# VHH binders against F-box/LRR-repeat protein At2g29910, part 34

Target 1, 352 residues: F-box/LRR-repeat protein At2g29910, of Arabidopsis thaliana (Mouse-ear cress) (q1pey8)
Amino acid sequence: MGSRDLISSLPDEILGKVLSLLPTKRAASTAVLSKRWNNLPALVDKLDINDAIGGPGGFPEFIDKTLALLTNSTTIKRTSLNNEFQYGESQVNTWIRSFLERGCLQLYLNAQSLYTIDTEFFTSNTLVELTITGGFSPDGLLPPGGVFFPKLKTLSLVLMTFVDSDMYELFISGCPLLEEFLLRNDEIEIPPVWNALVSSPSIKRLTIVHHFPNYREAHDGCWFRTPNLVYLDYSSYVPDWYEVDLGSLVEARLDLRSWERLRDEKAGGYGDCDSVYDDEEYPDDPILGDVTNLVTGLSNIKTLHLSPDSLEVFYFCCKSMPVFHNLLTLSFESAKKEAGQCCHFSSISLLT
Key: E = the ipSAE of ESMFold2; O = the ipSAE of OpenDDE; V2 = 0.75 times the mean of E and O plus 0.25 times the DockQ between their complexes.

## First folded at step 21 (VHH; framework vhh_8emy_2)

Design i6 (from d2 with T58Y; at its last look DockQ between E and O 0.56; V2 from the best seeds 0.00; counts 0 for: pae E 2.2 > 2)
Fold by OpenDDE, look of step 21:
Structure i6 (fold): chain B 352 residues (1-352), chain A 124 residues (1-124)
Amino acid sequence: as target 1 above (352 residues)
Amino acid sequence: QVQLQESGGGLVQPGSSLRLSCAASGFTFDDYAMHWVRQAPGKGPEWVSSITGRGSFYIYAKSVKGRFSISRDNPSKTLYLQMNSLRPEDSAVYYCAKGSLFEFIRNPSEFDYRGQGTQVTVSS
C-alpha cells in the first residue's frame, strides 16, 4: 500500500500554515525538498529568528537567506529577532528595517548586546504589536511623518534603554493608538533613563515594573498622565511624589515596596552588630516616599488589589486616605513567595 | 583576531583624575558597543560603563555616574574612560571589553573579548 504522500496533495496555503507551526529554521530547510517547497517558506506567517539555532553558514547568512526566501511574502504576521550573540549594529538595524518593510503585524526584538536603533527607519504602517527586550536604544530623527507606529496598539519595553527622557517620551508619543503598554525595568543594575513618566491619552492598560532598590534616584517621582487608563498594574518602590491623572481608572493592582524594608534586609545580615552606624548622616526623617497623590488619584476605582507591602505603604506613606466611593472590590495578595504560582488574589470583597 | 589593549592606569591620589585608553583591532570597531569593566582584589568583575558603536548612547554604573565619562574615537579605534574624582574604592584592574552587556551583567565572567587590563590604584 504505497504511502500516499498526503502532504504533497495539500494546497500551498495549507502547507504554509503547517510550516508556520515549525521553527523557522526547519521551515526554511524545507525549501531544499523540491522546487515547490522552495516557494513555501514565503507562505510562512511567523518568522522566529534565534541566533542560538545557528546554521552551517552562520546566523547572518541564515537570516539573509531566509529573508531572501521571504522577499515575496506578504503573509508574515509575526517576526521575532533574538540576538544572544553580538553582531554589528549596522547588520542588526538592517534586519530590523527589513522586518518592518515587510509589513509584519507583530515584532519582537531581543538583544543581549547594546544597539542603537535608527529611528528614521524604525517605522511601520502595519505594526500592531511591538516588544523590545534588552539592549536597544532608539536614537536619531523621527521617521518620515513624525510618527513611529501609527497603528501600534501594544507596546512592551523590557529593560530597554533610551538616550534621554525626551527620546522616551517621543517614542511613546509616536504611538498615537497605543492601548496597552508594558514597561519593565528590573534585575539589571543599569540606571534607568526613564523619568517615571507615562503620558498618553490613548493608553488603557498599563503595566509597570520598576525595581531599582539600589537606585533611589530612579524613584524620585512618578507621573501618570493617562486620562483614559482603565487598568493599572504597578510594581515599584515608593517614590517621593506622584502626579497622576487617573480619572478613568477602574481597576488597579499595586505592588508598592517600602524603602524601610530594604534597610532591615540589609541589617539582617548576621554581620557583627558592632558597626556603629554613625547615626549622624542619616537624615532623621527617612523619606519613606509619599503615595498620597496616587491614592487620591485612585479614589474612584472600582477594584483594587494590594500586595502586603502596598498595604504597609498605604499605612505609612499616605498622609490622608480618601473615601473610595466607587470601590466594589478590595483584595490582598497572599505573601506566599512561592516562585511560579500566579498570585491568587484572595478577593476579600469588603462590602462597604 | 580581536585585540584590546588598555593603557593609562597608575597610582593616583584621591580626588585626582585619570584617563584610560583602549586600542582595539581585529573587528569593525564603530559597529560594536564597547564596555569598561573593573575588578578589584577579592571582588568579582563589575560593569563600569558602555557606549554604543556610533557613540551616540552611553550608560554608567551607579558607582561611577557623574564621575566617569566614556567616549570613543572610531577613526583611531580607541575607547576612552575619563575618570574624575577618583576614590579608593575605584582601585581595580580596568578592562576594555567587547561582548554582550546583559550577559555580562547576569554573568560577569562572560565577555567575548577583553584586554589584559590596566591597574588603577587610588591611594592617599
Scores: ipSAE 0.755, ipTM 0.898, lowest interface PAE 0.6, mean pLDDT 85
Fold by ESMFold2, look of step 21:
Structure i6 (fold): chain B 352 residues (1-352), chain A 124 residues (1-124)
Amino acid sequence: as target 1 above (352 residues)
Amino acid sequence: QVQLQESGGGLVQPGSSLRLSCAASGFTFDDYAMHWVRQAPGKGPEWVSSITGRGSFYIYAKSVKGRFSISRDNPSKTLYLQMNSLRPEDSAVYYCAKGSLFEFIRNPSEFDYRGQGTQVTVSS
């Protein structure tokens, strides 16, 4: 969750030291901790519940008692729940409900197995940032047009599982002030659910990592209906079609990937991408995917960063190339696999 | 003291059906997701299917989707895998597990197999 390894380690280490001083199931110890947290509000800006630091015995009771001793104040701003699999979903939902009822501003949920979230209580009038990592699934349908997180500005979904693709749109619509959305799904063994649609008038920064090399059938199209988007960080295998509204876009970072067949063959250029849609008799069309509409949608951009794989996509899967009249910075990034040395990035920037 | 006991395997013909069972004890069964994992001879373990504690949500690996069905009976603390349209490549020892799905995917050899598994063999 932290912005850097050093910064992230420091808050967790401080919380770990505090929790290691508390005897499990001792009311006097939890009362002492609560008093010190009330007297030292700088130390109470993050609560990290990680079952790896407390072991299985008595940890839930300690957390419940700690929450009961905290006042209804602004001294608890950030809450992180890391539950690898030790606790059942009823206990996990009780904790989530308590965090939301106490008005936390930032919530990080991480699970390594599948949990059902009780959507009846999964709302907050104060939450500004939400990150969900791993196997959380809602227990029912989200209400159409309902607002769940009216003040949420940042939403990050990492390997999150929904019953169907409509849940993504319902969840986003429940966050009317959402400005930043991150979707990362690159665990290739789990089938994709997302339908490649993002529709929001409020999102200004969008990060998409969608890597499913074994699920070409899930890449029919991609739709960005984001008229106020300013920044796009997009990494994906190329779908057959794009429909985009990117008129406000200023900066894009692209890591586009050709399907395996394009990487193994020397194809005949841009025209091959077009023929993929017309041919019912495979295999005489080796070029798959079409980025033409995406690239056209980027034509007014000021800053563009391209991975090496994206250059191949532009060459093989783009029928026409617009003129980038507004382009001020063009970066070509290279990252080499380590051979006993860390990867490095180099870029070439063009200024008009 | 988690205990898992798989059963229901056997030798069957291609295209046949088979139903596996997993009896669970030592934990609050209906509060935890359960998984089926299989391991063929000379291969690493492969995730097959998962189901939430309430049974309301389930997912399948691509190789078995449409042919296999996971279910659970929480009163009897039993997990099931209905396997239809069996193929020779489905031959493996099948294990049920309570553990971490994502830890299995990242480190398959470190997955904690609590039971002995049940052998499924699909032959001519």
Scores: ipSAE 0.506, ipTM 0.782, lowest interface PAE 2.2, mean pLDDT 73
ESMFold2 (binder alone), look of step 21: mean pLDDT 81; pTM 0.835

## First folded at step 22 (VHH; framework vhh_8emy_2)

Design j1 (from i5 with S100T F111Y; at its last fold request DockQ between E and O 0.74; V2 from the best seeds 0.00; counts 0 for: pae E 2.7 > 2)
Fold by ESMFold2, look of step 22:
Structure j1 (fold): chain B 352 residues (1-352), chain A 124 residues (1-124)
Amino acid sequence: as target 1 above (352 residues)
Amino acid sequence: QVQLQESGGGLVQPGSSLRLSCAASGFRFDDYAMHWVRQAPGKGPEWVSSITGRGSFTIYAKSVKGRFSISRDNPSKTLYLQMNSLRPEDSAVYYCAKGTLFEFIRNPSEYDYRGQGTQVTVSS
């Protein structure tokens, strides 16, 4: 875009978002806006930083100038940084540190690049909700006392976030009041690094999506050391074994995926969503995966939702089925086909 | 302006090792993640490996993990790819690249490769 002033397009978009936080419909110029920023309230509702509309040119300079104009006492309730383009790591870390130092309550970071996070300073005494999407890698010492976010209630890590396996444990333990954890790593071309361990006394709601069909070697085991967990939403290809502490669990939603050799034995007709059973195959290897300990750990729940694939997993990958002492609702999803379209799922609930 | 120049390729036998280099200029090299991408004859480009700007974290495609090692020397603004246990299917033109990770994992054919690349041929 040779004729467009990149800095002017960025100021209009960013200033429009900041203006939504200012009182009343007054016109602003650069000079007038600078004076009005000295009068901003101590608590600003939202700062939304997104390079998708204006493009990358002049964007870092605008962010730096915007942050420099805020007083050091100004807090922002919700901060969102959504970067489609590549910027310098040092500058991105400066932005993140500034957001955290200003005491935001909610932080959303989304980046399409690989960035290093300076973990020693990745802390906030006020943050309640954190979402990180994209390629971040930790580097540095733990914060003092090993505490990242003492007030954090909700943590969502999506895709290549904290790809060092040990860092998942350290980060969760550094959030002692954490109640809700979401980890989502879909089928991606990169190797998985999460070690399939979640350990926390505080987590009450856990959502895991871990889909790596081409990396069977990364599914050795799975550990849920979550004694106060109330809700589990778990979708994964089945590992060889589980070790779980789910004594407080009330509700589970399972989407357990068998490996290709198991599915070939049970694939119907043409392999569409409305599949019927096919002829038996002679597999070269043993049936893979064992969910027995997971299913046993679920034995006291009141509500269980099962995907179609999970029923097959229970049949082939579960050595014994416990008595579900407290089950009130059992929901099944059945694959069905509308004319000429892909599968539609319906649920069937059995009430007790 | 970003300038990247690859070197170190050659004709080698299976099982051999090669070390590729990429000389970089025109940007703050130590502040940006870097990538290796390869393109075999008659195929689209394929992401090989990535490294963070500080060099503290590396990732590899499944086909090369355990055999290839990416590294960088930030003072000399040079990116490296050590290739061990080379196989005939590793034969390709190798490019270094600067950009977002997801450009190379999801849409590697959309990237404008800045250098001429360096040819690696593994033949008995």
Scores: ipSAE 0.647, ipTM 0.860, lowest interface PAE 1.5, mean pLDDT 77
Fold by OpenDDE, fold request of step 23:
Structure j1 (fold): chain B 352 residues (1-352), chain A 124 residues (1-124)
Amino acid sequence: as target 1 above (352 residues)
Amino acid sequence: QVQLQESGGGLVQPGSSLRLSCAASGFRFDDYAMHWVRQAPGKGPEWVSSITGRGSFTIYAKSVKGRFSISRDNPSKTLYLQMNSLRPEDSAVYYCAKGTLFEFIRNPSEYDYRGQGTQVTVSS
C-alpha cells in the first residue's frame, strides 16, 4: 500500500507554517523532495543560521544556498545568525545585508569572532527588534539621513563594542522610535568604549550592565538624558558623578557597586602570607564615587529595588538623601547566602 | 593551509621599543581579523591585541593599552605590533593568530598557535 503523500496536498500556507517549526537547514533541505516542494521553504517565517552544528566547513556555502533559495521570500519575520567560528568579514556583512534587505522584523546577531559591520548598509525600514552579541563592531559611513532603523523599538547590545563612543550616540539617535534599550558590558580583557551616556527622548525602558572593576576610567561619569524613561535597571560600579533627566521614572532596579568593596575583597583573600604589602600609596582619598545626582533624580519614583551593595552605596556615596514623596514600594534583594558577614544594613529610612 | 610567521623579537632594555611582524599566507588576509597573543614563561597565553580585516578597528588588553599598537598591511599580508615603553613583564613569546577573538580572551591556552612565535625579552 504506497504511503499516500498527504502532506504535499496541504495548502502552501499550512506547509509554510509546518516548515517554520523545523530547523532552517531541514526546512531548506525539503526543497529537493519534489517539484511541489521546490519553493515551499521560501514560505518560512524564521531564518535561524547557526554554525555550532556541523562546524565551519561548508557553512558559508550553506548560507549562500539557503539565501538563494529564499530570495523571493517575504514572509521571514525573524532572522538569527550565530557564528561560533571565524568567517570573512565581507561574507558576514553580505549575510547581514541580505537579512536586512529581506525585511525581517527581528534580527539576532551573535559572533565569537571580531567583525566590522559596515554601517552604511546596516539599515532597515522594517526592523523592530535588534540584538547584537559579541564581536560585532559597527563602523563606517552613516546610513542616509543618519537613520539606521526608523521602526526599531527594542535594541539589545551585549558585549559589543562600537569603534568609538560617538557611534553609540549616533546609533541610538538613528533609532527614533526606540523604546527599550539593553546594554550589557561585562568585564572581559577588552576595555569598554561606551562613555556611559544614554540620550534619547523615546526610550521608556533602560537596562544597563556596566561592570569594569579593573577599569575605573570607564566609570568617570554617567549621563541619563532620558526624560520619558519609565523603567530603569541599572547595574554598575559607582561613577564619580551623574547627570540625569529621569522626570518620568516610575520604577528602578539598582545594583550599584562600591569601589571600596573591591579593596576589601582584595584584602580578604590574602590569608597569612606576611608578604610586605609594599606601601603602594593607596591614593589618600579613594574616590568612592557620587550617586547624589542619581538619587535626587529618583526622588519621584514609585517603586525602588535595591541590591545590598546599592544600599551601602546610598549610605556612603550620597551626600544628601532626598525625600521620596511618591515611593510606594521599596524592596531589597537578598544577598546570595554567601556565609558569614552579617552586614548590618542600617535601614536607610528613605521615607523619612 | 594557513601559515603565520612571526619575527622582530629580541633582547631589549626597559623603555625601549620593538616592532613585531607576522607574515601571513594561505587565506584572504584582508578579510580576517588578526590577533597577537603572548606567553610568558610559567604563565598561560595572554591575549594582547586584535585588529579587524579592514584594519579600521583595534582593541588592546589593559596591560598594553597606550603602549602597543596593532596594524596591518593588507597588500603585503603582514600584521604588525609596535611595542613602545617595554617593561620586563612584557617578556614573552609573541604569537600571531587567526581565529575567534573570544577564544583568545577566554581560553587562549586551548588555541593551537601555528606559528613558532617570536621571543621578546625585556631586561636591564
Scores: ipSAE 0.859, ipTM 0.946, lowest interface PAE 0.5, mean pLDDT 89
ESMFold2 (binder alone), look of step 22: mean pLDDT 85; pTM 0.885
OpenDDE, look of step 22: ipSAE 0.846; ipTM 0.943
ESMFold2, fold request of step 23: ipSAE 0.468, 0.398, 0.416; ipTM 0.773, 0.733, 0.733
ESMFold2 (binder alone), fold request of step 23: mean pLDDT 83, 84, 84; pTM 0.852, 0.860, 0.870
OpenDDE, fold request of step 23: ipSAE 0.843, 0.843; ipTM 0.939, 0.939

Design j2 (from i5 with K98R; at its last fold request DockQ between E and O 0.64; V2 from the best seeds 0.00; counts 0 for: pae E 2.1 > 2)
Fold by OpenDDE, fold request of step 23:
Order: sequence, then structure tokens, then C-alpha cells
Structure j2 (fold): chain B 352 residues (1-352), chain A 124 residues (1-124)
Amino acid sequence: as target 1 above (352 residues)
Amino acid sequence: QVQLQESGGGLVQPGSSLRLSCAASGFRFDDYAMHWVRQAPGKGPEWVSSITGRGSFTIYAKSVKGRFSISRDNPSKTLYLQMNSLRPEDSAVYYCARGSLFEFIRNPSEFDYRGQGTQVTVSS
């Protein structure tokens, strides 16, 4: 009884959806199954391109062939590029440009190598969500009008680098409808050129992870010019100063880390004595940082979540007693990485 | 075939300067970020510095920041490392490398391409 190819009898629309569930390389490979399947890979609404599948050999040829096949396709809504291996910068830029020109709504870029992104062509009128992870560095001429992504609502930058703070600011300002912003730098000890500066009237939700324990200079100051920010998730070592406009903030999660505690942990770690951290570079006067302006900026917050370290920082690094006029909920995170038991400590009336 | 050849190493006194060179061939040099990595005796490989293909962006390990400078001449396909204010702890074999930076940092033993290295010894 010849195994009836039941799958090939399905409508093209259904087959396109099925193929969209597969990595692009696997989807593309179906083109050789039969004449019926030759053009089906062009019906996908998602591109998932990953060089971990099959290695670097032949990867550029594969992606170029795929892009050529999809030249007339307007159905791609989501594009993901994952590059574990190093390729030519020009090739990577060509791929990115091709993705953007096709009008995708979501773009995910992940690279383990360093690439300059040509900013002149790093623009889209359709992109709503952008995630960049890895060694991408925007540089070059600005897009027309200085607008990168006019419809972008969500931006996630993980380990991304900028050539300077000006390009960073221009990039953020070039996203006029940005509502959600994630900035995370915790995996690799390469401090960004920008101190935690976020300036945007459109941002409503902000997540920042800024952990550079070996770079005090990366924590000189923090600037939040986000008048319409409603939610803040902020994890950082305590900077020397804050300048904040948080007038609309309703809820915050704070994970503020003390420099003093870091010293103690480094001193108590018996084991790898051989890291000659030159004792000389710790300034004699432990600059603990100052959270006074941050706390003042949070005075109208309704919900506050604090790490244990944050509570210590409030005690030691605030020049005045914190006053919260509208605080309804205060919660503390448990030091144990174990299960999320948010101990909801109800209305400690003591802070009012 | 990708080829990388380091030169310029030697024996120098503390506080002195040295300039390393790396001659590259077998690929489009100006299209690839390049890296310096060093390995001291009895220690694992350590990332030193990186530069993008166009040379517009440079990064340094904390241990060498302010003392070392990475540069490149794309027409001659040469990578450079200017080392100033050398210290005994800078003594190592220095390698020119092409590959993924984050893989270098996470696992310095992994290289896509690396030269034979050049010995730098800083001693009084």
C-alpha cells in the first residue's frame, strides 16, 4: 500500500504555515522533495536563520539563495538571524538590509562576532519589534530625517555596543514611538560608552541591567529622562549620581548593588587568590554612590519591589529618609535564588 | 586559505614600548573584525583587544586599557598592537586571531583562525 503523500495534498496556505514552524534551512530543504514542494518555502511568514544548524560552511550561499527565492515575498512577518560564527561585515549588512527592505514586523539579530551596522540602511517603516544581541555597532550616516524606525514599539539591546554616546542617543530618538525598552549588559565585561542614559518621552516600560563590577567608571551617573515611564526594572551597581524625571512612574523593581558588599565578597572568596586584583585601584574612600535623587524621583510610586541589596543601599547611600507619598505595595525579594515567594509585606505605614 | 603571521615580539624592559604586527592573507581583511589574544606560560589564553573591519570601533581588556592601542591598515592587510608602559605581567605569546569575539571571551581556547604567535618578554 504506497504511503499516500497526504501532506502534499494540503492547501498551499496550510503548508506555508507548517513550513513557518521549521528553521528556514529545514524548510528550504523541502523544496527538493517533489515538484509540488519546489516553491512552497517561499510561502513562509517567518524566517529563522541559524548557522548553528550545519555550521558556517555554505551558510552564506544558503542565505543568499534563500533571499533570492524570497525576492518577491511580502509575507514574512518575523525574521531571526543567529550567527555563532564570523562572517564578512558586508555580508551581514547585506542580509540585514534585505530583511528590513522586505517589511518584516519583528527582527531578531544575534551575533557572537563584532559587526559594524551601516546606519544609513538600518531603517524600516514597518518594523514594530527589534531585538539585537551581540557585537553589533551602529555607525555611519543617519537614515533620512534621522528616523531609524518610525513604528518601533519594542526595542531590546543585549550586549550591543555603540561607537559613542551620540549615536546611541540618536538611535533612541530615531524611534519616536518606542514604548518598551530593554538594555542589558551583564554577560560580558565590556562597558558601554554610555552610562545608563535613557531619554525619551515615549518610553513607558524600561528594563536596565547594568553590571560592571570591575569598572567603576561605567557607573559614574545615571540619567532617566522618561516623563511618561510607568514601569521601571532597574538593576545596577550604585552610581555616583542620579538625574531623573520619573513623574509618571507607578511601579518599580530595584536591584541596586552595593560596592561595599562587592569588596567583601572579593575579600572573602578564599579561592583564586591569584587574581592579583591590584589592591591599589580601589580608592581608599569607598565611594558608595548616592541614590538620594533616585529615591526622591520615586516619591509618588504606588508599587515598589526591592532586592535585599537595594534596602541596604537605601540605608547607606541615601542622604535623607526615603518618603513615599502614594506607596500602596512594598515587596522584598528573597536572597535565596529559590522559588519566587514574593513576601508581600502589606502596608508598613511606617514609611508614610 | 586564511593565514595570519605575527611579528615584532622580543625582550624588553619594564616601562618600554613594543609594536606588534600581523600580516593577514587569504580573505577580505577589511571585512572582518580582528583580535589580539595572549597566552602566558601556565595560564589560559586571554583576550587583549579587538577592532572592527573598518577600524571605527576598538575595545580593550581592562588589564591593557590605556596602555595598548589596536589599529589596522586595510590596504596592506596588516593588524597592529602598540604596547606602551609594558609590565612583567604582559609577558606572553601574542596571537593575531579572526573569529567570534564573544566566544573568545567565554572560551578563549576556541579560535576560528590564529597565527603562530610572537613572544613578548618583559623583564629587568
Scores: ipSAE 0.850, ipTM 0.945, lowest interface PAE 0.5, mean pLDDT 89
Fold by ESMFold2, look of step 22:
Structure j2 (fold): chain B 352 residues (1-352), chain A 124 residues (1-124)
Amino acid sequence: as target 1 above (352 residues)
Amino acid sequence: QVQLQESGGGLVQPGSSLRLSCAASGFRFDDYAMHWVRQAPGKGPEWVSSITGRGSFTIYAKSVKGRFSISRDNPSKTLYLQMNSLRPEDSAVYYCARGSLFEFIRNPSEFDYRGQGTQVTVSS
């Protein structure tokens, strides 16, 4: 008679739920022990591929074997790839292509090494949420038809670098139903590439963190061509120019910093570590940026949250102030994030 | 086994140029991003430049941008660093490296793989 494990004795729906709660490496191992795995792949909710748990040894072979065991009709709703160690670029692209072809709804990609993504095949008719964190560099080729993700609602790009600044707009335009966009690009050791343009008729919520205190030249301007934007969370050093289309905006959260404050901090004390050699340290007048057009574009909002630094920017870098004729709530933020998570914020809200 | 061997260093005058080479073996070279790192005496390692496996995307530390150029020749499995307008501050042992760039930048430490280095000295 045959020998079998306890997993084989469980009802199929329970097996699927148990496998969905395990890391994918363990889930695939238990499926090899159970002959019922062939009937369960449609019940697996998440594929979580993370080399930090088991290390790099045998990791590529494990992924390849796991993908080979899944059927073409298997839908895994959420896929996460976390590569702490470096692997071959061609192999990583094969994995990403397989995740997309299987019709996932949510994809999270994180890498600590640089990889070129094969953008011609970087598309999905089902993907609703995409997060890319770390060292993926799309090569800039358009997919067939010029659309990356026709159903994508949420896009988060964290430390993601394109080879060309225009690729940010191209990628966003390839997501025609996009409603939420997050861009966090603040690794100060790597020069920024983003040209500070967001253009989309569909984006309703926008979060931008663009902190490059050592790269004044990366802050020439900022363009928000987002006519249906409802919520803006924007943190940046002040560029020289704004051009904004924010007519639908209801709520804004601003964390703006002037270059004069940064210059004073770097010049005046311990820890002056400016790596830029500049024979002309200052022009005759400080360059402070100009937020006038941004502030004018905010004139119709109902809720405004300002950091203390943003108040300073309004005072020094704004040539004229509009009347905020619809403002109901004005909040002042006083927090300085030390670790990035679980930070306590103090705010004062004024209801009108 | 991954093997990386740097060459092309030397003693030069300020304003001079040098071209460093790194011979790679033991892995599919065109499939991996490569990096240059330098270390001056008494200092920690400093990232200099990186290039993707296909060679289509390059990035440079601010201190060298506009003066240094990274390139690769995948058929010969060779990584290059063209260093122009050299300054005394560029004096260091230069290493080619393979590994996790963002971990190195956030927490300066050794790359997973690097060579033994080549010395560049700009007019002591």
Scores: ipSAE 0.631, ipTM 0.841, lowest interface PAE 1.5, mean pLDDT 77
ESMFold2 (binder alone), look of step 22: mean pLDDT 85; pTM 0.873
OpenDDE, look of step 22: ipSAE 0.774; ipTM 0.904
ESMFold2, fold request of step 23: ipSAE 0.539, 0.463, 0.536; ipTM 0.806, 0.773, 0.798
ESMFold2 (binder alone), fold request of step 23: mean pLDDT 85, 85, 85; pTM 0.878, 0.873, 0.875
OpenDDE, fold request of step 23: ipSAE 0.809, 0.847; ipTM 0.920, 0.939

